# Designs tried in a protein design chat: miniprotein binders against Protein ANTHESIS PROMOTING FACTOR 1 (APRF1). Part 6

Target 1, 330 residues: Protein ANTHESIS PROMOTING FACTOR 1 (APRF1), of Arabidopsis thaliana (Mouse-ear cress) (q9lyk6)
Amino acid sequence: MSLTELDDGLVRRMAMGAVFSDFGGKIHSVGFHRTDDLLVTSSEDDSLRLFDIANAKQLKITYHKKHGTDRVCFTHHPSSLICSSRYNLESTGESLRYLSMYDNRILRYFKGHKDRVVSLCMSPINDSFMSGSLDRSVRLWDLRVNACQGILHLRGRPAVAYDQQGLVFAIAMEGGAVKLFDSRCYDKGPFDTFLVGGDTAEVNDIKFSNDGKSMLLTTTNNNIYVLDAYRGEKKCGFSLEPSQGTPIEATFTPDGKYVLSGSGDGTLHAWNIENPSEVARWENNIGVVSCLKWAPRRAMFVAASTVLTFWIPNDGESPAPADPPTDQQQ

## First folded at step 2 (miniprotein)

Design g03 (from fb2 with K15D W17E E18F K22L F24K K29E Y37E R58E E62Y K65L E69W)
Fold by ESMFold2-Fast, scan of step 2:
Structure g03 (fold): chain B 330 residues (1-330), chain A 81 residues (1-81)
Amino acid sequence: as target 1 above (330 residues)
Amino acid sequence: SEKKITITIKVPPEDAEFVLRLIKELAEEYGAEVEIEVEGDEVRIEITVRGSEEAIEEFIEYLELLAKWEGVELEVERHEE
């Protein structure tokens, strides 16, 4: 499936297709490759799994029993990943690894974080990346160098994101503040600060829309906010059902027109952000969705719990539900 | 049934201590008995693994996997004793 402009009808027709249920625990993180039709997952069973999204096929699985797996994303090369560690963090300091799925080898270690990495993002334009940790630091890295290139200290749970041009990055701060930095002179401090008004809850996740016009924020009090990425003005906001222990992820569609999110009751929701309204709601039997991402170049999203599911438009050719059976002795 | 196989691993000298630690950790985890001999300038680690066929196979697979995740590619030769 090619990328098309989405409308409410197409979003409503999205339906569960391929299902992968052989995971040995919760899926922690999923990431699409920017240009290739590939998806990677990290899971509680310590696996990294590589999928061909064009054919809905698992290509590879590797296990990482010493360090575990947590956050994962592709580098610009489709065979290489950045993965964060779950185990032995304080003893080894080996919080992040640059690895090749083709060669099954670690290419580089990035040492410094003293606690779990909860936010990880690759620069869209170069070999730089950022990590945010429960150790209350954000670190800036270069894939070509072992040494940390920059560090920012904060008191809250960090969330980090690059904008689509890679020239600006955003960091969530304590108290619902989001600070914007110029990637070439971040040592001068932030050039802007956006406040998520009225909430004292921390921001859990930040995403920029592909057109660079909107910013998507998920908070610890189960709210989603869509801000103007230039002015910081709230465009819309939505409330989710509480989820104990399972993080909720939200995602933009590639055209930036829709936002999708999981919820604590196991439902999936879709909202039109240009005409703020809920356009679709899906009940499912996979439990609370911890990972949710729309594919960058397809009418497709993935939703993951302990099960990985691929969602594509239902073409409407499935037969209508059968009428209830008529009692043969009326 | 219980099997006994000998495995020879070639390791760069700088990685020898890491690989020995990994072998000891996995032997404890998988219930395999391991006898270790280290020989030569190119550091050859010879281990004798004893256990069920499934336990031995899983041991070797995880040894190779964990070594690769630390940037070490193992050259492994197997022979029956």
Scores: ipSAE 0.000, ipTM 0.160, lowest interface PAE 18.1, mean pLDDT 80

Design g04 (from fb2 with W17E E18Y K22W F24K Y37E E54L R58F E62A K65D)
Fold by ESMFold2-Fast, scan of step 2:
Structure g04 (fold): chain B 330 residues (1-330), chain A 81 residues (1-81)
Amino acid sequence: as target 1 above (330 residues)
Amino acid sequence: SEKKITITIKVPPEKAEYVLRWIKELAEKYGAEVEIEVEGDEVRIEITVRGSELAIEFFIEALEDLAKEEGVELEVERHEE
């Protein structure tokens, strides 16, 4: 599929379409397939659910009672997933699983993490992936091998991300530092370090824009930063309402021109980052949004709490977005 | 796995010291090693850069961005082996 270049008008017309409310609890993680029109969700009800995003249709549901479900992402194959475990970590060590969704088979277990995985990312160029855990380690894996390929020890809550070309990965460290690594020789240590927001703010999520030029950071102090990915200089920043116990996710649009985020008051926000301004604000009735991702190849995003919602452009039936605040600086 | 490239830049004489400082700062930041040769009245600077492929790419992108901001002409040639 071809990507659509976005403008402020199209972003403002985004509106809630399909709604799936049959989850047995909070949705922990959502992930789009890179090339296919598929979405996967993980939830407190121990389900993994597969959705056709072109038709807004649930294709499959599986329940994982022994391990639970937590973080999830697609491999390069649309029928297989990497999923982290929520239960029995200390006794089994089965912290990550490589799963086939079509026949509901566990293809491989990855053992090593001693606490929950809070960050998970698939390499865009090979069968490698990374996991960051509350056990204060980041592990590098290969889908074809049980054994951990590399381990990095850190302090604080880890966040990991590959850039879109797979040449660089970033790891958040204690003290608001983001360290950049060459994917081919990470064992030589990081080649750069970016510092964000002072000593009190920890980075809880990192994303690269599709062109690799920008880095999106969310912090525990309810701030979002967009940095130049090469120099680490701040391009813009935004403040959110505090969330009480619910982590907030932010996302780039595929063209890298806009950032969307939830907020602690349940509001969704959209900002133009090329001409810095808040272009849209939506109130919703699903509570604080903990999962928010724009589809890689569509004018579509998903927002999830205990309910999964699909958002698409709608010219007629949805309320108009609120105007940006007059005295807010961006 | 180390790569070597040559970069030639044309710098106004009044900016030569400033540009040399940029090159050294960027090399330190991205973990690249640089050797600098200065030739001629128009201040032609030839830079040999060694490092990982990715460190070199980030070094070049940062140098191109600074050159645009300051109106400096830049030519990149790869002589890698």
Scores: ipSAE 0.000, ipTM 0.147, lowest interface PAE 21.8, mean pLDDT 80

Design h4d (from h4b, 14 letters changed)
Fold by ESMFold2-Fast, scan of step 2:
Structure h4d (fold): chain B 330 residues (1-330), chain A 90 residues (1-90)
Amino acid sequence: as target 1 above (330 residues)
Amino acid sequence: DIEDVVDRLEQLTQEAIDLLQKGDTDKAKQVIKEMLELAEKYAEETGSEEVKRYAELIKELWELIEKGDYDKAKQIARKIIDLAQEFIKK
């Protein structure tokens, strides 16, 4: 079965496999490499950890006591990362680092943000990346130079995402607005604005589907929206149980046909978005998940709290996950 | 053959996007006009819903280019490429 052939049956058969429970605190961020079978995690214990996802093995661990670790993503190069800082921001200004896991070297510091970075995304087509900060700015960077290449001042907490072709990026901001920018001429301002959930909801996170047709939004009022990425029209939406202190995480499957999310009650949910319906629910034993990502090229996702779990299809010898509540099924 | 038309349309659309990114709007308009004429001709000849859908999107692209709305034009051009890619994958 290829990823483009995912069906409800395969999604239902996803089950917890490998578990890593030796973290010294909450996992803040996870990122898959686009082409290599690698995953990176950042955690409250100030570690960055590199995993082989093909064999479910930890390859490397590094500790970053001076700066801490927060948001993390791979660059296009294997074993090189962009990581945001939690500590010493006032004294150093070193809010972002470009580093090599291969030899534990910091290759470059990116200075300018005055507060913590809450959103980070790598361009899919070049060595550019974007960061969104609690300082109410989005900054555009180039891995090859220290100097900030561009800055956008916005109201509220920004969330940023590139589309999969790198032609457009989206910025969510206060008031439930999502603004779309042309990557080559963003200085002309946004070419479109989508309003999601009305004026009372803030957007926590934005993701584009790999086919570029859909946009996935999570909100502070525990709703998930899937929009048409070109027109901003709502395709579907789902409501989740509230959680204190942990924002709802959601992810597309690589074929764009399914969305998975955590919930404030610790349950994981899966929806078919072509025919909007809940297809699976899983009770886990790790609590409310802080990170949830589907692997780019595999029938595999990871869910993390203080524990990192890998999920893969069972071979049919394990029971299928629980169906949605009986009052939803006649 | 409808597949040959779709492949040609994808190639022309990618060329149009590249020209728009370079700021060569005059050449981009020429390519988009070729795309529209090709798609409309084959939609009429074949009666194919797939080709009619391409023709409608290309017409929208042409209208946006005429108005000077290049940002929205780029979005529609990407939608045309995605639609062509879905067809040939089937």
Scores: ipSAE 0.000, ipTM 0.129, lowest interface PAE 23.7, mean pLDDT 80

Design ha (from h4d with E34L L38A K41Y R53E E60W)
Fold by ESMFold2-Fast, scan of step 2:
Structure ha (fold): chain B 330 residues (1-330), chain A 90 residues (1-90)
Amino acid sequence: as target 1 above (330 residues)
Amino acid sequence: DIEDVVDRLEQLTQEAIDLLQKGDTDKAKQVIKLMLEAAEYYAEETGSEEVKEYAELIKWLWELIEKGDYDKAKQIARKIIDLAQEFIKK
């Protein structure tokens, strides 16, 4: 599948469209389906919600009071999810669940994590997935079996990501270290290690660009780094206003040319990575954004706090209204 | 002998790396294609799981070259040598 290429003009035309404000608390996690026009959300009200992103419409809502909802992602099938648990971890050990949204049924439990899962990633090529937990472990799973397929112990808070071909995965850990593994022979240990400059803060999140050339890191010190994924060299970096209660997400555009992130003051920012510059800045009225993701197949992103917002080009095919005079001359 | 096969494939991998570094992508493609065909042949003849896995690594390298991602191809070719040694020379 080809991805839409963006330019600065289209990025600047992105504007808030549909808004869903009926959540009972903060949204913890959002995930797009890779191929279908679907989004799932998890929130503090213990709901999982399914959205049609083509029509900006809520399709389904389910409540999970026994386990709660935390991290969520689609499997390859558009009606099934992997969801991590907030409640009863010590009593059940049921840290992760494989769910059918079609009939609202739990298909499988994955037991082992002793603390909250903070990072969750589905393999793009098979039925494997990874979970990173505050218990200082990364676990590798197969949807087809209950048993954990592998465990990696590390220092600090883990963040995990598959590259888009599923050939390598990365684990970020304490001290700004990122270790790269061959997904077919991870038991041989990492084949490379990157160090992210002098920043020793914990990594909140790690993502590969779709072309596999770049790696995006967000840190607890409110910094964003874009690394060369082959060499580990820093391509660029940005500092954000601090947020004391909400870890801030960043996202690549599907073509890998732009990065978007929220800031602790509630603004959203977009940067061009090819010609390093801030391209767009949006004031929003939803507060500090906890979830931010660009859709894999559309000129669309979502930004979430206690409300979910969909962002699309302002007037579709037509150019957006002109920026303020000062901005137009830069 | 599996070890002789591995040595030959490693020599061809190094040649491919050298060609990619010099920007001779057409010759690099030819060498990588020969490596893939040889590795698949040896995998079928020996039935070795290690040689089959090595053939998959070379196929990955070929896919990167086909996509025009020469920078990643150069890095992965270097890492393939290390991974192949761990697969085959236990």
Scores: ipSAE 0.000, ipTM 0.207, lowest interface PAE 14.3, mean pLDDT 79

Design hb (from h4d with E34F K41L R53Y E56D E60L)
Fold by ESMFold2-Fast, scan of step 2:
Structure hb (fold): chain B 330 residues (1-330), chain A 90 residues (1-90)
Amino acid sequence: as target 1 above (330 residues)
Amino acid sequence: DIEDVVDRLEQLTQEAIDLLQKGDTDKAKQVIKFMLELAELYAEETGSEEVKYYADLIKLLWELIEKGDYDKAKQIARKIIDLAQEFIKK
């Protein structure tokens, strides 16, 4: 069965498989490689860990005591990462690093942000990437040069995402505004603006579906919105139990038909967005989930707290997921 | 005359949308290529920032068609028409 053939039954059969519990603290960020079967994690213990997702095996650990680890993503090369810094930001300005996991070497520093990076995304088509910071700026970078290529000033906490073709990117900002930019002509300003969740909504994260048709937004009000990416119209929305100190993270399935998210009560939820309904709900024993990502090319997702868990389809030998709540409406 | 250029680009954009809706992507690409050439030429001739931005949006439209993202291409085409209409109505 391919990922384009995901159905409610397969989603309901997802169950916890491999578990890695030897982290020295909370996992901050997880990222899948786009083409290789690899996952990277960043944690409070200052580690970056590399995993083979096909064999559920840890391949490598590196420690980064000087800068710490925060947001992380792969470059196009499976041994190269972009990682944001947790320590020494004010003194060094070394907010972002391009590094090789192969030889544990820092290849480049990207200086300019004056506060923590809270959003990070790699261009799907070239060596460009974007970072959004609590310094109220989004910076555009090129892996090949140290100098910042562009800067956009905004209000509030930024969240950034490239669309699947890298021709358009989105910036979510204070007031529930999402601005769309032409990636080659961003200096001309946005060509479109969407409003979401009313004037008081703060956006934590933004993602495009792989088909480019939908946008996924999570808010500080514990709401998830799925928008039409072309018109900005709300396709559906879901509410979660409040999380204390842990931001909501949500993920699309690769076919764009389902959204998964953690909740403040430690529950994981899955919704069908074509026919808006909750299709699965899982209780877990790892607490409130800080990271949740579906693998780009597999029927697999990862959920992380202080423990990293891999979820794969089960033939019914594990307990069934909790029934979706009665009287549910999108 | 900038208004005449904008009107022509609006007409061509609508023609491109109609062709895309009919599934005639080859003719749509030909129209979009002509739009791009026309917009770039007039941006150079007039020095107009608005025509230059128009040319940039048409380039995005072309790239989206080349990538096969016809729905996003239609959205960008609508923005091109909206901008043209706003200019004329001002």
Scores: ipSAE 0.005, ipTM 0.371, lowest interface PAE 11.1, mean pLDDT 82

Design hc (from h4d with E34W E37D K41E R53L E60Y)
Fold by ESMFold2-Fast, scan of step 2:
Structure hc (fold): chain B 330 residues (1-330), chain A 90 residues (1-90)
Amino acid sequence: as target 1 above (330 residues)
Amino acid sequence: DIEDVVDRLEQLTQEAIDLLQKGDTDKAKQVIKWMLDLAEEYAEETGSEEVKLYAELIKYLWELIEKGDYDKAKQIARKIIDLAQEFIKK
């Protein structure tokens, strides 16, 4: 199945389809498998849930009472996950777990972080992964070995991302700074630093576009920035309504042409980044969306609060999204 | 032939990376200058956005070498190779 290049019309036709409302609290993290039609969620009810995205079906639920669930991502294998812990961090040191969903087995613990992991990223080219923690460190791991392979000490709340080729990784930190590292010789320090204007807001999240050309930053002051991933120059930026206590996630479309984000008023927005403009805005009744990801191989995204929703194109049986809001000046 | 030009740019880019790793910055600058001239000529003949990005990245590579930012230059050079390989597959 090939993903067709998106246009404004297709983005505008995205509409809520399947809804899963049986969660016992907020959904903290969602992750798509890169090649298989699978989605995993982690939530406040201590569950990890596995979904078939082709049929919009829940395949499995597991509960993790001892450790809780927080950040989650797939490994390269569709039956295994990396999951961070919410509970008992200081006493056990078991901040990260390598899990088999197939037989509900913990394959490995990764010990070292002294506080919650807030960012987690799997290498696109090997069995390495990175974690960023409130303990003010980023750790580099290998799925095959318990021992931490590398540690970087930073100020503030780190956010980590690999580029699509696995050649570089980025660490976003306080003050709107993003540092770029060569993945093979990161011990030499960063080879570049990008600054998001004079903004002192912390970066919540960082993502590379699939084509490697753009970098997406979401900040604590309710702004989204799209940077040129090579030069660090701002391509465009968008403002969101303030979110009180709920982090907002933004996502690229797989072709890198659009960015989608939630907002503090519960709306979802889509912007064209080639010709910077808001192309779609959707009202919803699920509250403020904390998790938002576009599927890597489908015209589909998921949006989650305490409820998980799947969005797919609707070809004319439902009303189009509302027109972009007018300025207060009118 | 477009494929021959892209293949040559890939070969020159790899040579530039090897020279930078060896510490031979003078020869690397010469190779990158050849790449820039070739890419600008190629972009002028074609009209594709991918080729324009190719030429712009090579220009950026030249700027980084002039600044002495060799670590970033190597990363941009690897991106140029990836882009060249992607284009040939078309």
Scores: ipSAE 0.006, ipTM 0.417, lowest interface PAE 9.7, mean pLDDT 82

Design hd (from h4d with E34Y L38F K41D E56L E60F)
Fold by ESMFold2-Fast, scan of step 2:
Structure hd (fold): chain B 330 residues (1-330), chain A 90 residues (1-90)
Amino acid sequence: as target 1 above (330 residues)
Amino acid sequence: DIEDVVDRLEQLTQEAIDLLQKGDTDKAKQVIKYMLEFAEDYAEETGSEEVKRYALLIKFLWELIEKGDYDKAKQIARKIIDLAQEFIKK
């Protein structure tokens, strides 16, 4: 697939546009649909919200009081989601739900995890997905059946990611180790292990670049690393201000040339990965950004705290936004 | 002996890369298919974790070539060579 190429000038011109400030708590997770112009958010107020990113408009809101909302991602269909649960895990075992946003219906429950799911990823090539839990397991699922298809036991906090072609998936292990698996024969064990050397913190999140050549790691001590996805060699790394319990998310641009991240002081940073240097820094008034993703097919990213903000290139003609952030729906 | 097996896999991987660089994808695929069968047979018979690892990487290499992703295929092939050389020269 064709990816949008960016330059330092375009990245530097990104500026806050639409703002949604009617959330009843922190936004836990945001996810873009791969092909449709849609974004979903999950929040502490137990809501799932669906947004049209072309018009920066809220399309739907649903509340999930029995299960809560935590990690969320789209399936291949733009009307259906996988969402992890915050409540009643011990009594129901309903740790993951496959649901329709069209009619607010739960299509399937996935039972097995005994503690919170902290990492969730959808296969790019089929109806499989993976979940990593504080119960020290990674589970492999198929949307078509209730039964767990595979389980991997590990120590420490898991993080999981598929590469863009679905040929490889990565799992973070104890002690800064990342193990790589062939997705079609994972039962044979990992074919490689990368060690994030010199850092004793656990890996919090793993992302592959769209071209599959780079791997982005965030750690529990607010460091980020970019590795070569095939060799495990460190390309670059950056340290962030501590977030005092708020998780920090980092994102690739679609062309893989830039990484963006929040920081514990509330700033946003952008780095050029090809020539590792900070190209942009934005001070904002929305607090510590815990969710940050660049749109797959647009010069656009979203940054979220208790407030969801859409960022697009500034043509320089619009007046500066008013402080504090204002509710904005288009 | 495992050193002989690893050395042979390194040699065959180098041959496959050379063929891919020359644009002879049909011969490269034949070499990789042979490598996959060789490594899988040895891993199955001996239970060697080292050769099992090579078998997985070779299978991944095969799948990348079938999909036409030659850039990633070359990276995986270089990874196989590096691992084999490190194993032999330790």
Scores: ipSAE 0.000, ipTM 0.271, lowest interface PAE 13.8, mean pLDDT 82

Design he (from h4d with K27E E34L L38W R53F E60D)
Fold by ESMFold2-Fast, scan of step 2:
Structure he (fold): chain B 330 residues (1-330), chain A 90 residues (1-90)
Amino acid sequence: as target 1 above (330 residues)
Amino acid sequence: DIEDVVDRLEQLTQEAIDLLQKGDTDEAKQVIKLMLEWAEKYAEETGSEEVKFYAELIKDLWELIEKGDYDKAKQIARKIIDLAQEFIKK
């Protein structure tokens, strides 16, 4: 038994616990460390904040007023981050920074992007990472050197993701196309292309399940799709209320059995993807969420807007699950 | 994977030493606390005697830093690194 192996009952018992409301604006990005009980946030107040998720405690805050903060993720080291810039891109060219959180030291600048980075992912197996920018390029980097290792030009808003083995990465492109690349020889072009089933909406985000078998797509027309990651066949799909200017966020549970999503009406939803059905719905009091992620190693997720909320199973009391009415003689 | 845990402990321990050498003791304390919580959690989950031993050394490190004995703390931290490096060489 592990907290990473969930059932419908545990998912239904998830409830808002710790709340952090001292942010000076919208939270842009959140990232969990793969193995350590740490979360990082970036927000409109130019802060990067480090949290201990075991105790739901803020450990550190740093302000980045020259560059701002936008997309953020951990490297393999729990005290180092990759963060994208919002300010001074033309003058500095410093679109991405590799930094140490504990001593607030910038370890490297990665120059090249001419517009904001909207997608950022770290390789699960080495010191490589990818960035997708509104400048219509995806860049491949190595933390060990500041020079760009590769550039892929595309049309539309890019979204990038590594699979959990780091053998494949995916790039969403214009027209609902998702192209798959072999990480070892991506310069030969994609080895496969998935289409989002005739949907004219753009793909906003891509995530692989931890077992590498499924791919989660969110689209600009408020739909979520779960595809077979090897064949591109649609496993299931879910429709959400229209977004009010905030892209829909969605996340896998670590066991890959559930998907959670925000919605344009401010609700949070959970679906069982093995037997496609909505198993839980929560009202939240924080509005439409800009960030939603389940922790890699805990029965915990975070949902963020202008406030950061931690969700954990109820401590003791939880409502009985909804069930159909019992047979009656009357 | 025990090798991943040991590699992580080595990286964090080196960072803690660097912070202690710079006199950034508050930040070193944060790193060491995170190391301890993680090592204890992994030891509990896996039953690894090796990781339990590292957790004990990290507890000693934390106690010395709480007491302000930074010279002994650096010695224990170096021992953690040496043991981690010996483990990954296996």
Scores: ipSAE 0.000, ipTM 0.074, lowest interface PAE 26.4, mean pLDDT 80

Design hf (from h4d with E34M E37Y K41W R53D E60L)
Fold by ESMFold2-Fast, scan of step 2:
Structure hf (fold): chain B 330 residues (1-330), chain A 90 residues (1-90)
Amino acid sequence: as target 1 above (330 residues)
Amino acid sequence: DIEDVVDRLEQLTQEAIDLLQKGDTDKAKQVIKMMLYLAEWYAEETGSEEVKDYAELIKLLWELIEKGDYDKAKQIARKIIDLAQEFIKK
């Protein structure tokens, strides 16, 4: 309720505040709780870490040496998570775990994926969730049941997202295709297909805006596209410096007016998508940012590499103005 | 199965009516596209001429919305609900 509507001035005033540098490796995934002021991280040191975002404090750390940690998200309850596995997938099949952070207990294992989960999302309306894997499948699960509820086989690397109303989900796949499915009757096939026109690169990640009207795509050739989520028409697109194989995450602001992304040169960028223009550009000392998310209820985002940083508005120096478009002559 | 598809069609039709009442035309069009897809699947599965006629009503709903005739669109949407209840379950 206290979230200020964003404008270009507020976005430009965002600056690095709290910093956590005690990670033993790269941070793989970050996730905010939808309603509580909580953030979870997963990293190469096999830790899951829980943070209070209101006070910028680490609340808990747990280590998961047998399975590792990879993709993570909150369930609807602030004390429980879904986490994917990095290790022992072929021997155990334990690709996903439902766990309690309150007492550090594993509540349920979900078996079936034969390779790493690269995309994970929680239903906004019920206890269902989806996972997309390098095994070329998307699986649909229910927190209450061990058994897989549905499976979709695809040829490429899948990325999955629920729309915010839970009516539709999207799967990005090979050849720049995004397929839309009825969230209940998905077994009948996709009711729509979008093609990212002019780009033959694969889609790496997909997100819906909170109002459900826009879809954010990142591609393997370091482009970002914002599509109309209903028609698949391109609203705008932006090019990033090559990431040299490091995954780059992009995020919407909660009002859907801005997109933020890392870049291969370590710079963070912010664009206004209503009046397509680069609003802000931040250089940093943390390297290439692979995890980037804006908090659902605050003027705050987090950016992570091997270091986790919290960004909030201040009255300090604004970032440099966006440079005009460059060509081969610069 | 067929019962799940019919139940979903009824749910989506009510969602389309609600969206039209709110003036959320773009979301309503997406919901109608979902309805068309399911109705065509149902027609293929059963071979029913009545289900094919039902799909044609959903196409009419789409056309009315594209023309901006939202009052007639709401009327056709209610007829679609009535038909789903009365005969497409057969």
Scores: ipSAE 0.759, ipTM 0.896, lowest interface PAE 0.7, mean pLDDT 85

